# VHH binders against Citrate synthase (ctsA): the designs that were tried, part 40

Target 1, 373 residues: Citrate synthase (ctsA), of Heyndrickxia coagulans (Weizmannia coagulans) (p27660)
Amino acid sequence: MVNTNQFIPGLEGVIASETKISFLDTVNSEIVIKGYDLLALSKTKGYLDIVHLLLEGTIPNEAEKQHLEETLKQEYDVPDEIIQVLSLLPKTAHPMDALRTGVSVLASFDTELLNREHSTNLKRAYQLLGKIPNIVANSYHILHSEEPVQPLQDLSYSANFLYMITGKKPTELEEKIFDRSLVLYSEHELPNSTFTARVIASTLSDLYGALTGAVASLKGHLHGGANEAVMEMLQDAQTVEGFKHLLHDKLSKKEKIMGFGHRVYMKKMDPRAAMMKEALKELSAVNGDDLLLQMCEAGEQIMREEKGLFPNLDYYAAPVYWKLGIPIPLYTPIFFSSRTVGLCAHVMEQHENNRIFRPRVLYTGARNLRVED
Short names: E, the ipSAE of ESMFold2; O, the ipSAE of OpenDDE; V2, 0.75 times the mean of E and O plus 0.25 times the DockQ between their complexes.

## First folded at step 15 (VHH; framework vhh_7b2m_4)

Design m5 (at its last look DockQ between E and O 0.79; V2 from the best seeds 0.00; counts 0 for: pae E 7.0 > 2, unsure alone 62.0 < 65)
Fold by ESMFold2, look of step 15:
Structure m5 (fold): chain B 373 residues (1-373), chain A 122 residues (1-122)
Amino acid sequence: as target 1 above (373 residues)
Amino acid sequence: EVQLVESGGGLVQAGGSLRLSCAASGFTFSYNAVGWYRQAPGKQRVVVASITSGGYTYYSDSVKGRFTISRDNAKNTVYLQMNSLKPEDTAVYYCATRSGTWSPGEYSFDSWGQGTQVTVSS
């Protein structure tokens, strides 16, 4: 049953899925994850707690968390064939292109690909969670003619991930901050990439294909890359006064300014951004340089005063990632790595209670054209 | 040219106090983080305390609650108030600032003064 009187461009406001996973509660200003407020979780819980909550349904006890960590550590390594395929890519490829290719190749190693039972998909989710950080970090090294950095079994999940990126074991502070960023990026209702994953899953295609499509969606300039763009503006500006002038110039030209605005937190700073601002303060004090913090605070003031807009997570996550030693091209791949758990949860939910997405069109083209015999 | 000149070091009894000063010139002091490092015999130079241009402070665990860093932008001077001194605080103390690059993770202090000796006797 098609409603030909209701064309909704971009599906704006359309409720396309039922889910028990998450929603954006604009009334109470919450991001709800499996019944919990994400901000409340982020104060005391780490990324592996979120992984267990999203995939197993509960916040883990200590034994469950230890088991999860052991399970993920068994999945840190990637097949040598992944490294070989990535090495064949032109060095001009973006790490998101390498990530898309690497996720797609992983499907070829799954001997149970046609089995979509919950237990089999759950095992795949843990394999993806273990292997994607390796693919993300080492695609960058391969594309820059550097030797791959092998995972370390004695590091936590987040410490190992950051280690593979930078080649250095993180400090406790750096690990804590990076882990928190993974929590804050982990799940966000139904953005384009999650919807893409559910659309692919709705055909009963496999989890790897769904995530491959999600990478492609996230690479789109209208979806991903805001954190990269924020850091690029800061680099272009170089100074507090430079950033003020850059922002006023963009405002006078009515250009979009990345890093501001959020559908849930329209009238205040995104609380996730506030957490990353505190992380930036901590890193700046330890590092002995608060130039980026001062620049960001000046920009925050200008945008509040000129447009009534407030920082979102990306605005403060970008300089935090810079302080952690993360190259800008990895900002979006790290976002995807964090979101992997949410994407897996959504694909599994779709597979277990499925209806294929089959939209219609409003036809506005020519009619009654004649063909020559 | 960045120039940092420390003063206030010396010999002091355990439990005593010293106040170190660092006079700065050759850069825009109010825009730069400044801090104190120390190097004990046979050890690496390590941060003791730092203060950013915005006034945010860091203290190593070994000195928290005993040392206080402050800055006076009008005098281009950073101070380190050192109370309850212990023999393990014995070191050469260096004032430092950043002149860095825009490389990821490379925001570290890289310009130092000549150092001032602090010796704490038991």
Scores: ipSAE 0.015, ipTM 0.386, lowest interface PAE 7.0, mean pLDDT 88
Fold by OpenDDE, look of step 15:
Structure m5 (fold): chain B 373 residues (1-373), chain A 122 residues (1-122)
Amino acid sequence: as target 1 above (373 residues)
Amino acid sequence: EVQLVESGGGLVQAGGSLRLSCAASGFTFSYNAVGWYRQAPGKQRVVVASITSGGYTYYSDSVKGRFTISRDNAKNTVYLQMNSLKPEDTAVYYCATRSGTWSPGEYSFDSWGQGTQVTVSS
């Protein structure tokens, strides 16, 4: 009998769900996605391959991939009402809040909202994968009093997403690097946002509700904010020496430095981070500017020497996104967009084999209080 | 004021070699990327080679294996060694740097010298 009387803060190490979707193998340093190593996949496969793997259970052939892409392209448009709602937000709103609102509003347009059948949820997942990039990109434009950018059907999924953000058609290299980042962010076992989604889903609530909750979770600086924080630090520092000083100052104050540390990769750099570092090198070479790379490398060295910590994905994704022309406030929304496929897979699995999450508490509050008449 | 002064251009036969030099002033040379552009008659100016402050190099496909970019920070000078020159390499060659603050989506140099003529005869 599992000792249910022990309080485990943060549920650290607790097995909360049975899943066939993903597993973080800390022993072998692998991110297992449907039986594959995500890192291995990322070398040769794109985001749509991962989408198909997570939702359909198999790596697609070329015909399947093309069909998937066509399916998603049909879902790029969002109701005008979404744009209207977003336009009502204060201009000071963060794009994550806009995203949360946008995803929530989408639920109201689903005529089969209460249908949780696999086929219906699958269709819904593709709709969300098509629309969320639009919401992410255009939320930023709207909040900055810019005209929304319309999706381009002649671009790939990732190229269109980046285009909608920047207003420019990306180069082949830019597209490749951005798509790679989407692959790397696509799934990661049971982080807080995924757990939240499953918890919400366990009430047999709809997929939109689950994703809305996941957005709220990911917004937290302890979860999705690391990439944004990293780029802000880099921007504040401005130079290599400035960044060194900044890090030492933070360390002296025992402040947490974002972009370092990982639960799976504790003794070496996250391989995903390494991939993004290479991307940063490529972009630096093309545009002739390696300031960010030098800064990041200096920081990497300091953190290794001072704290024994290594960069995570967010650390090198941040400057890559900067070089791609992506504004800092969209880093986390893009992260969510990428993670959408994983979240949908988890919610679908929860709906298909559901048990409501209902934990108890160690009560440490007052007892036997009475209202005095 | 950023100043870039190119030298070393001239007339050379196909298969020959030239070494271009660019003397830079008006900015912290060692902290900035520098590069070479070229513009042929009737064509757009295009990047030939670049080198970052950290020593990372980029070459256009047309010059890979033939051209080598290098820098001497002590002399504030960037070089372009051009070997196995071809008639299609004929152009005005411009030294380039990036001046100002970096921003998202910027991928090009923004300051150039006056250029030096390179002519490769058949």
Scores: ipSAE 0.048, ipTM 0.449, lowest interface PAE 2.3, mean pLDDT 91
ESMFold2 (binder alone), look of step 15: mean pLDDT 78; pTM 0.790

Design m6 (at its last look DockQ between E and O 0.03; V2 from the best seeds 0.00; counts 0 for: pae E 7.7 > 2, placed apart)
Fold by OpenDDE, look of step 15:
Structure m6 (fold): chain B 373 residues (1-373), chain A 121 residues (1-121)
Amino acid sequence: as target 1 above (373 residues)
Amino acid sequence: EVQLVESGGGLVQAGGSLRLSCAASGFTFSYNAVGWYRQAPGKQRVVVASITSGGYTWYSDSVKGRFTISRDNAKNTVYLQMNSLKPEDTAVYYCATRSGTWSPGYSFDSWGQGTQVTVSS
C-alpha cells in the first residue's frame, strides 16, 4: 500500500487507476491490451482490429471489421465550422494546437454532450476516430494556406488518413507501414496524456474535454515530442558522420538524446522500434535511398555503446514518417490520432466506474501571513 | 504516369484457352495490387481477378476454377490464364492497379486500354 503521507514526485510507481484496458508488463516486456500482447497483435492485425478490441472488447471477425470500417467512413467529414475555426489560427500555430482547438470545438456540435452512457460514448468514440484524422491532416494544409483535402471513401481507414496528409494515394506498402504505426501507438497503459484524460473525466466532464486535455499533455516535449525531435536531429546532421558527431557533441554536453530509452524495454530494443526499423528498410529499398537507415543505425550503435540505451518507437517511426512524405509537425498529431481509441476506452471506463481524482499536497509555502493595517 | 498495356486477347473457341499479359509502368509494381476487369457489351465493367503485393489472389464466382491470375514482379507484368472459356466470357479485358490495399468491395483506380477476348460457340 502506498503511504499516502509521503510525497512521491511525479507519482512514479504509484497505482492511480484500476483498469481492464492495458498493462505494461516490464518483467515479460509485453504491452498487454485487453488480454493480448500488442506486439503479437501488430504482426497480423491492423488498426481497426485494435479499435474493435479496445472499444468492443473482442477481436473482430471479417464482417465486424467491415462494419466498423463502414461506420468510421461515415464519420470522416467535419463540420464546416471546424475548418473555419482552424482558418482563423495564425499560420505560425503548431498543428498540435490546431488539433487541441479542433477537438475542443467538436464538443459544441454534440447534441448529447452531457450523456455519458456507454452506448453514447461508444458512438462518440467512433465519431472522434473518424474526424480526428481529418482535423490532423487538414490543420496542416490550412496552416500552410493549402486547400483542405477531402476524405476518400474508397480507401481503407489508414490509407485515407495518409492520403489526406500527403495528397497522394499511398502504395500498398506505404499503407501497410502507416497502419502498423497506428497499431503500435494505439495504447500504452497510463502515460501522462491518458492519466490527464482520466483526471478530467473523473469530474464527469465530457469525452471531448478529456481528449482536449490529453492533446495538451501530449504536446509537451517530454511526452509526444520525441519523434519530431529525432527527425530534426537527422535533418540537422544530414550525413552518417554528421549524425555521429552530433550525438557525441550532445552527449559531451550531457544533453538528452531523444528517441532512446523506454520504461518497459530497458535491456533491449523496443520491439516496436524494431518493427519500424524493418519498415524503414523496406521503404529504403523502394528507391535505393538508405541514408536515413544508415544514420539511424549509427546512432543506435553509439547510444548502446556510450549509454547502454536502445531505440524506442519514436526513433525509427520518425524516419519512416519522413519517407512516407509526412511533415514533421504532424508526427505528434498522428501519434495522438492513433492513441484516440485508447484514450476513449479509458475515459469510458472512468465514466462507468468513477471516482474523482483529488490528491493533496506537501505544502512548502508561507504560513500565517496577514494583511497589514 | 501509370501505364498498363494488355496483350494476348483474340478469338478462341469454346473450351479453349488464352493467356493475357499486362505490362505495367509508372508505379512501384511490386508494392501494389493488380487485377483484371472485363466489360461485355452493354454491361458494366466488373472485376474478375486480383492479386495483392503479397500474392493473395481473389476470383469472381464466374471464373473460379477456370482463371488463374499471377504476377512477375521482376518483369512488372501480371498474367491471366483463362481456361475452359465460354461464350459468356466474351468481353474487353482490362488490366488494373490500385493505390492502397485491395479487397472485395474496393475498386481499382487505373486501367489499361483493354484487349478483346471473343469466345465463339
Scores: ipSAE 0.108, ipTM 0.562, lowest interface PAE 2.7, mean pLDDT 93
Fold by ESMFold2, look of step 15:
Structure m6 (fold): chain B 373 residues (1-373), chain A 121 residues (1-121)
Amino acid sequence: as target 1 above (373 residues)
Amino acid sequence: EVQLVESGGGLVQAGGSLRLSCAASGFTFSYNAVGWYRQAPGKQRVVVASITSGGYTWYSDSVKGRFTISRDNAKNTVYLQMNSLKPEDTAVYYCATRSGTWSPGYSFDSWGQGTQVTVSS
């Protein structure tokens, strides 16, 4: 018998959805994406392969991948109105605030907004995948009173995204590393932002609204921003000894230290973090400065020895993004951009087999108060 | 004030060797990468070797196998051992480091005055 009067704080342990998209397999230590191990995919496949897998159901052949790339390139530009709206934001706004607003405004340009058919939602997903990198990169420029950087048609998806952020065409190494980071962030079962998107979708609201809510959820301190926090600690510490001191101080105060721990990879370094650590080594060698690598290695050792915790993806992705020239406020927006494909897949799945989420409360307030006539 | 002082340049016959030194002061040397660059007359400065704070080395293809970069953190000094020198190695050699506030990406922002290396045939 189901006991529906039981209070489960935070829905801990509650299985809220059925999905064919992904799950975190703690028994076999895998992140499963459409039946594949994400790590196996990340070794040989790029972000557009993951996009096709999540939205079309298969890893693309060469013709399908070329068609997908052409489709996305048609969607790189945003309406001028997006730029105008973002320009009105106070310059103190965070790029996640700008992203939320930009995604919300995109709905106004969709002439089929009320149509939830699979094919129409799929077109929206491709539009969002094309346009969100533009919104992400140019929100930063707009908030810093810089001219928007226009997309380039002769660059790959990931190279164009990084180009719009930095204003410089990436090298082959930089493109490869950035693309891999997008693969590794692309989908992760049912985090708060994905659940939020499904909750909104369950009302039969539109895909843009669901993603708008997901942006808001991801900005929450307890959900997103771990990669930003990691780089902020490194920047504040300045040196290997500074970082060791910073970590020991936080440990003595029992403070949470971002960048460590993963529910699947509890007894070892997150293999995704290991891939980004290798990327950091490569970038450090080309740049001729390994200070960040040495700091991160020292922190890794301290946390292993003192807490039995290991780096997650964010711990090494943060210094990699720094080496790529990416400003810290864009780390979370880039995470969202990568996750867009997973979010779209989840919203489409919710729409196609839907039941509205309608939980109850445990009421602990006053009763029987009287209204004075 | 960051200071980098190169020494050890001079005139040498092709096939010979020179050892350049870069003495550093005004910053925490052991935390900073150091690069060696060279500039031939009328050309841009180009990197030939670098060494990170942890001792990882990098070399351009034009010098790999002939040049060796090393550092002595106790003496705040970086060395460039230049063997099997060719006339094409003739240039002013500069050492460089990063001394400023962190920014995204990477930059060397502090340079020595340079030391002339001339390789005769």
Scores: ipSAE 0.014, ipTM 0.363, lowest interface PAE 7.7, mean pLDDT 88
ESMFold2 (binder alone), look of step 15: mean pLDDT 82; pTM 0.821

Design m7 (from k07 with Y31H S53R Y58W V101T V109S; at its last look DockQ between E and O 0.02; V2 from the best seeds 0.00; counts 0 for: pae O 15.5 > 2, unsure alone 63.3 < 65, off the site)
Fold by ESMFold2, look of step 15:
Structure m7 (fold): chain B 373 residues (1-373), chain A 120 residues (1-120)
Amino acid sequence: as target 1 above (373 residues)
Amino acid sequence: EVQLVESGGGLVQAGGSLRLSCAASGFTFSHNAVGWYRQAPGKQRVVVASITRGGYTWYSDSVKGRFTISRDNAKNTVYLQMNSLKPEDTAVYYCATRSGTWSTYSFDSWGQGTQVTVSS
């Protein structure tokens, strides 16, 4: 039991929810997703397997996976009004702002918005999973005065997403790597964005509103954007020696260095980062340029030797996304798109066993002031 | 003009070894990554090993532990030592390099290939 007289800044250590969805197990060094180790899932399962697990409760058999693929394929298109609204944004808008706006507008097209029954929310989750990749990819194209890219019927979910971003059909290797990145980003217990989504859902507000809030939370500098920041450091550095100097300079100034450390994987490289490092090696081989790999390996060594810190997922996901041809401003929107399934699962869980979040404050302001005539 | 000439292929029994060579000319060999690809009948061409200008080597899972790529910059030559060969390794083997500056594009310069056939 918590002492209700204690002010707990940031809710550090407060157990705010019960969930069957996920858990960060620091004792066993696991990210647990519906009872499975996420690392184990990521080695053999694809993103749609994770979608089925989180939304339907089980890893799908072949028939279930085929049905899911068909269902999502029918949901890729967005209302023309979404494109029109996004076209009104200044061309300087960040894609996360475009994404937030697009998700918010989707609520206006839901004719059953007040119905929060499981089956209706599940249908919405599949609609969001289908439409968010389109919004992410094509908002970027709109903001850059490029023609939207439509999905193709002969591409898988993850291949279509990457195709819509780059305008190029991915190779089997590129598809496999991108799909794995979506698995690795899919769910992470109760980060600020998931907590925000549950807080909004606890008022019995709708799934779109909860996800709109989650986008806003993920855009916050202290939450999202580490993968963008890693790639920006690499670009600023330009060379292996440049990156070494950049890192040493930041260390001498005691600055935070994005891409290192993880609550679960404190004493070793995040195994998800190791998977992305292997992907970076493969992509470097196919395009014949290992400069980013050399830079990242040098940085890995420096941080281990100077601070005892190890790469997290973002450190190696960033250069992988670069090699896949993904623009840096889309790194965080892709993260959100991957997280959509986890967010939907959390909102549905909240709706189905709900209690509104109503915390108190420690009042430290003035008292007994009088209103004078 | 970039030129790549493979040699060393042939027929070998399962469990045997072959050493492929790729003689390179028409570019600054020491500044470029070089890869070995293979194409089995009816299959797509796939990378099996590569070596960067800095000497970093990479191997596909299907050949890791059995194949070794190396380069000799003085002779402008890349080698692929293939040990413990399996019938699944039967393919035309190509060496490849890139003709431009670093970017996201793939290898674009290829040799004619050398046939490797592994009999059971």
Scores: ipSAE 0.000, ipTM 0.229, lowest interface PAE 14.0, mean pLDDT 88
Fold by OpenDDE, look of step 15:
Structure m7 (fold): chain B 373 residues (1-373), chain A 120 residues (1-120)
Amino acid sequence: as target 1 above (373 residues)
Amino acid sequence: EVQLVESGGGLVQAGGSLRLSCAASGFTFSHNAVGWYRQAPGKQRVVVASITRGGYTWYSDSVKGRFTISRDNAKNTVYLQMNSLKPEDTAVYYCATRSGTWSTYSFDSWGQGTQVTVSS
């Protein structure tokens, strides 16, 4: 029994939720999703397979997968009001803020907002999975005074998402790698954003509210913002030697290096990062440009030697997304888009077996203060 | 107002060729993907080919290797070169794009289409 009288900073190691959705098995280096290893799935299955697994409880057959994709394609459309709202944002706004706003506004268009039944939430999940990519991609275009890109129904889910971002049809390899990244970001037990979503959901607040909160959480550089930071470092450094110098300089100043370390993966590289590293190698091979790969490998070595830290998923996702032509500010929004299915699954589970989160505090403030006459 | 005007259709013998054109107006042509669709009598409208703003193309399996889609952004025009035509290619062909309005359930502002008839 957890001593309820003990303050545990950050809730480190605390079991906060019972779930059938996911488990991080650090001993066996597995990310368990509904009984499967996500890493193993990522080798043969795509994002829509994961969507079906998390929301429907099973890996889809081909017919089910096709039906799912068709269902999602029907949900790509967003209300005009969403575009209008986004257009009103200052051009200096970050796409994560735009995403937060967009998700929040969607709630106002749900005519069954107070209905938390499984079937209704499931429908919402598919709607969100259809619309969020559009919001993500076009938030960037709008903020940069570009014409929004319309979704293409003739592309796969992942290909269309990448298309909406870049304006060009991805190659087969690009599509595959991007889809893989979506798989890898799809679910990860109970990170801060998922916990936040469950906390919000525990008040019986709606799915949109929960996701809005999750966006806010993921925006933090300690959570989702690391991928952007990594790419910025790489851009600043420009060369392998430059990157080495940059890292040593930062370390000498006791600055945190983004893209390294993980609360769960402490002893070795995040297995997801390893997969993205392979993706980076594949992309580097296509055009013969392996500068980013060399830089990243140099950084990996330095951090291992100097700090005993290993790359997380964001470290290698960043250069991969760069090579895919994705703007840096969209790295985190894409992360959220991918995580949408997991978040929805958790919120649905919370609604179905709900207990409101209500922790207490170790109070260290003033006592017995009175207003003086 | 978005306008799409197809032209170039007609009657052709099997094995023949046609080149369709679509003149677009009322939206930023160069920023949007455009495509060709066709609808045979009693059948659903289906995508035949598309081209992105970046010039990347897609073709349905039924027309791959025979049809070529291209675009001229300066003229706001998309083309469909149709070679080795077959009777099963007989349909009304529509140019499709999405305007600044967000509708994903259907493509906006479909033209009147142009009839392509391939005789055996």
Scores: ipSAE 0.000, ipTM 0.222, lowest interface PAE 15.5, mean pLDDT 91
ESMFold2 (binder alone), look of step 15: mean pLDDT 79; pTM 0.795

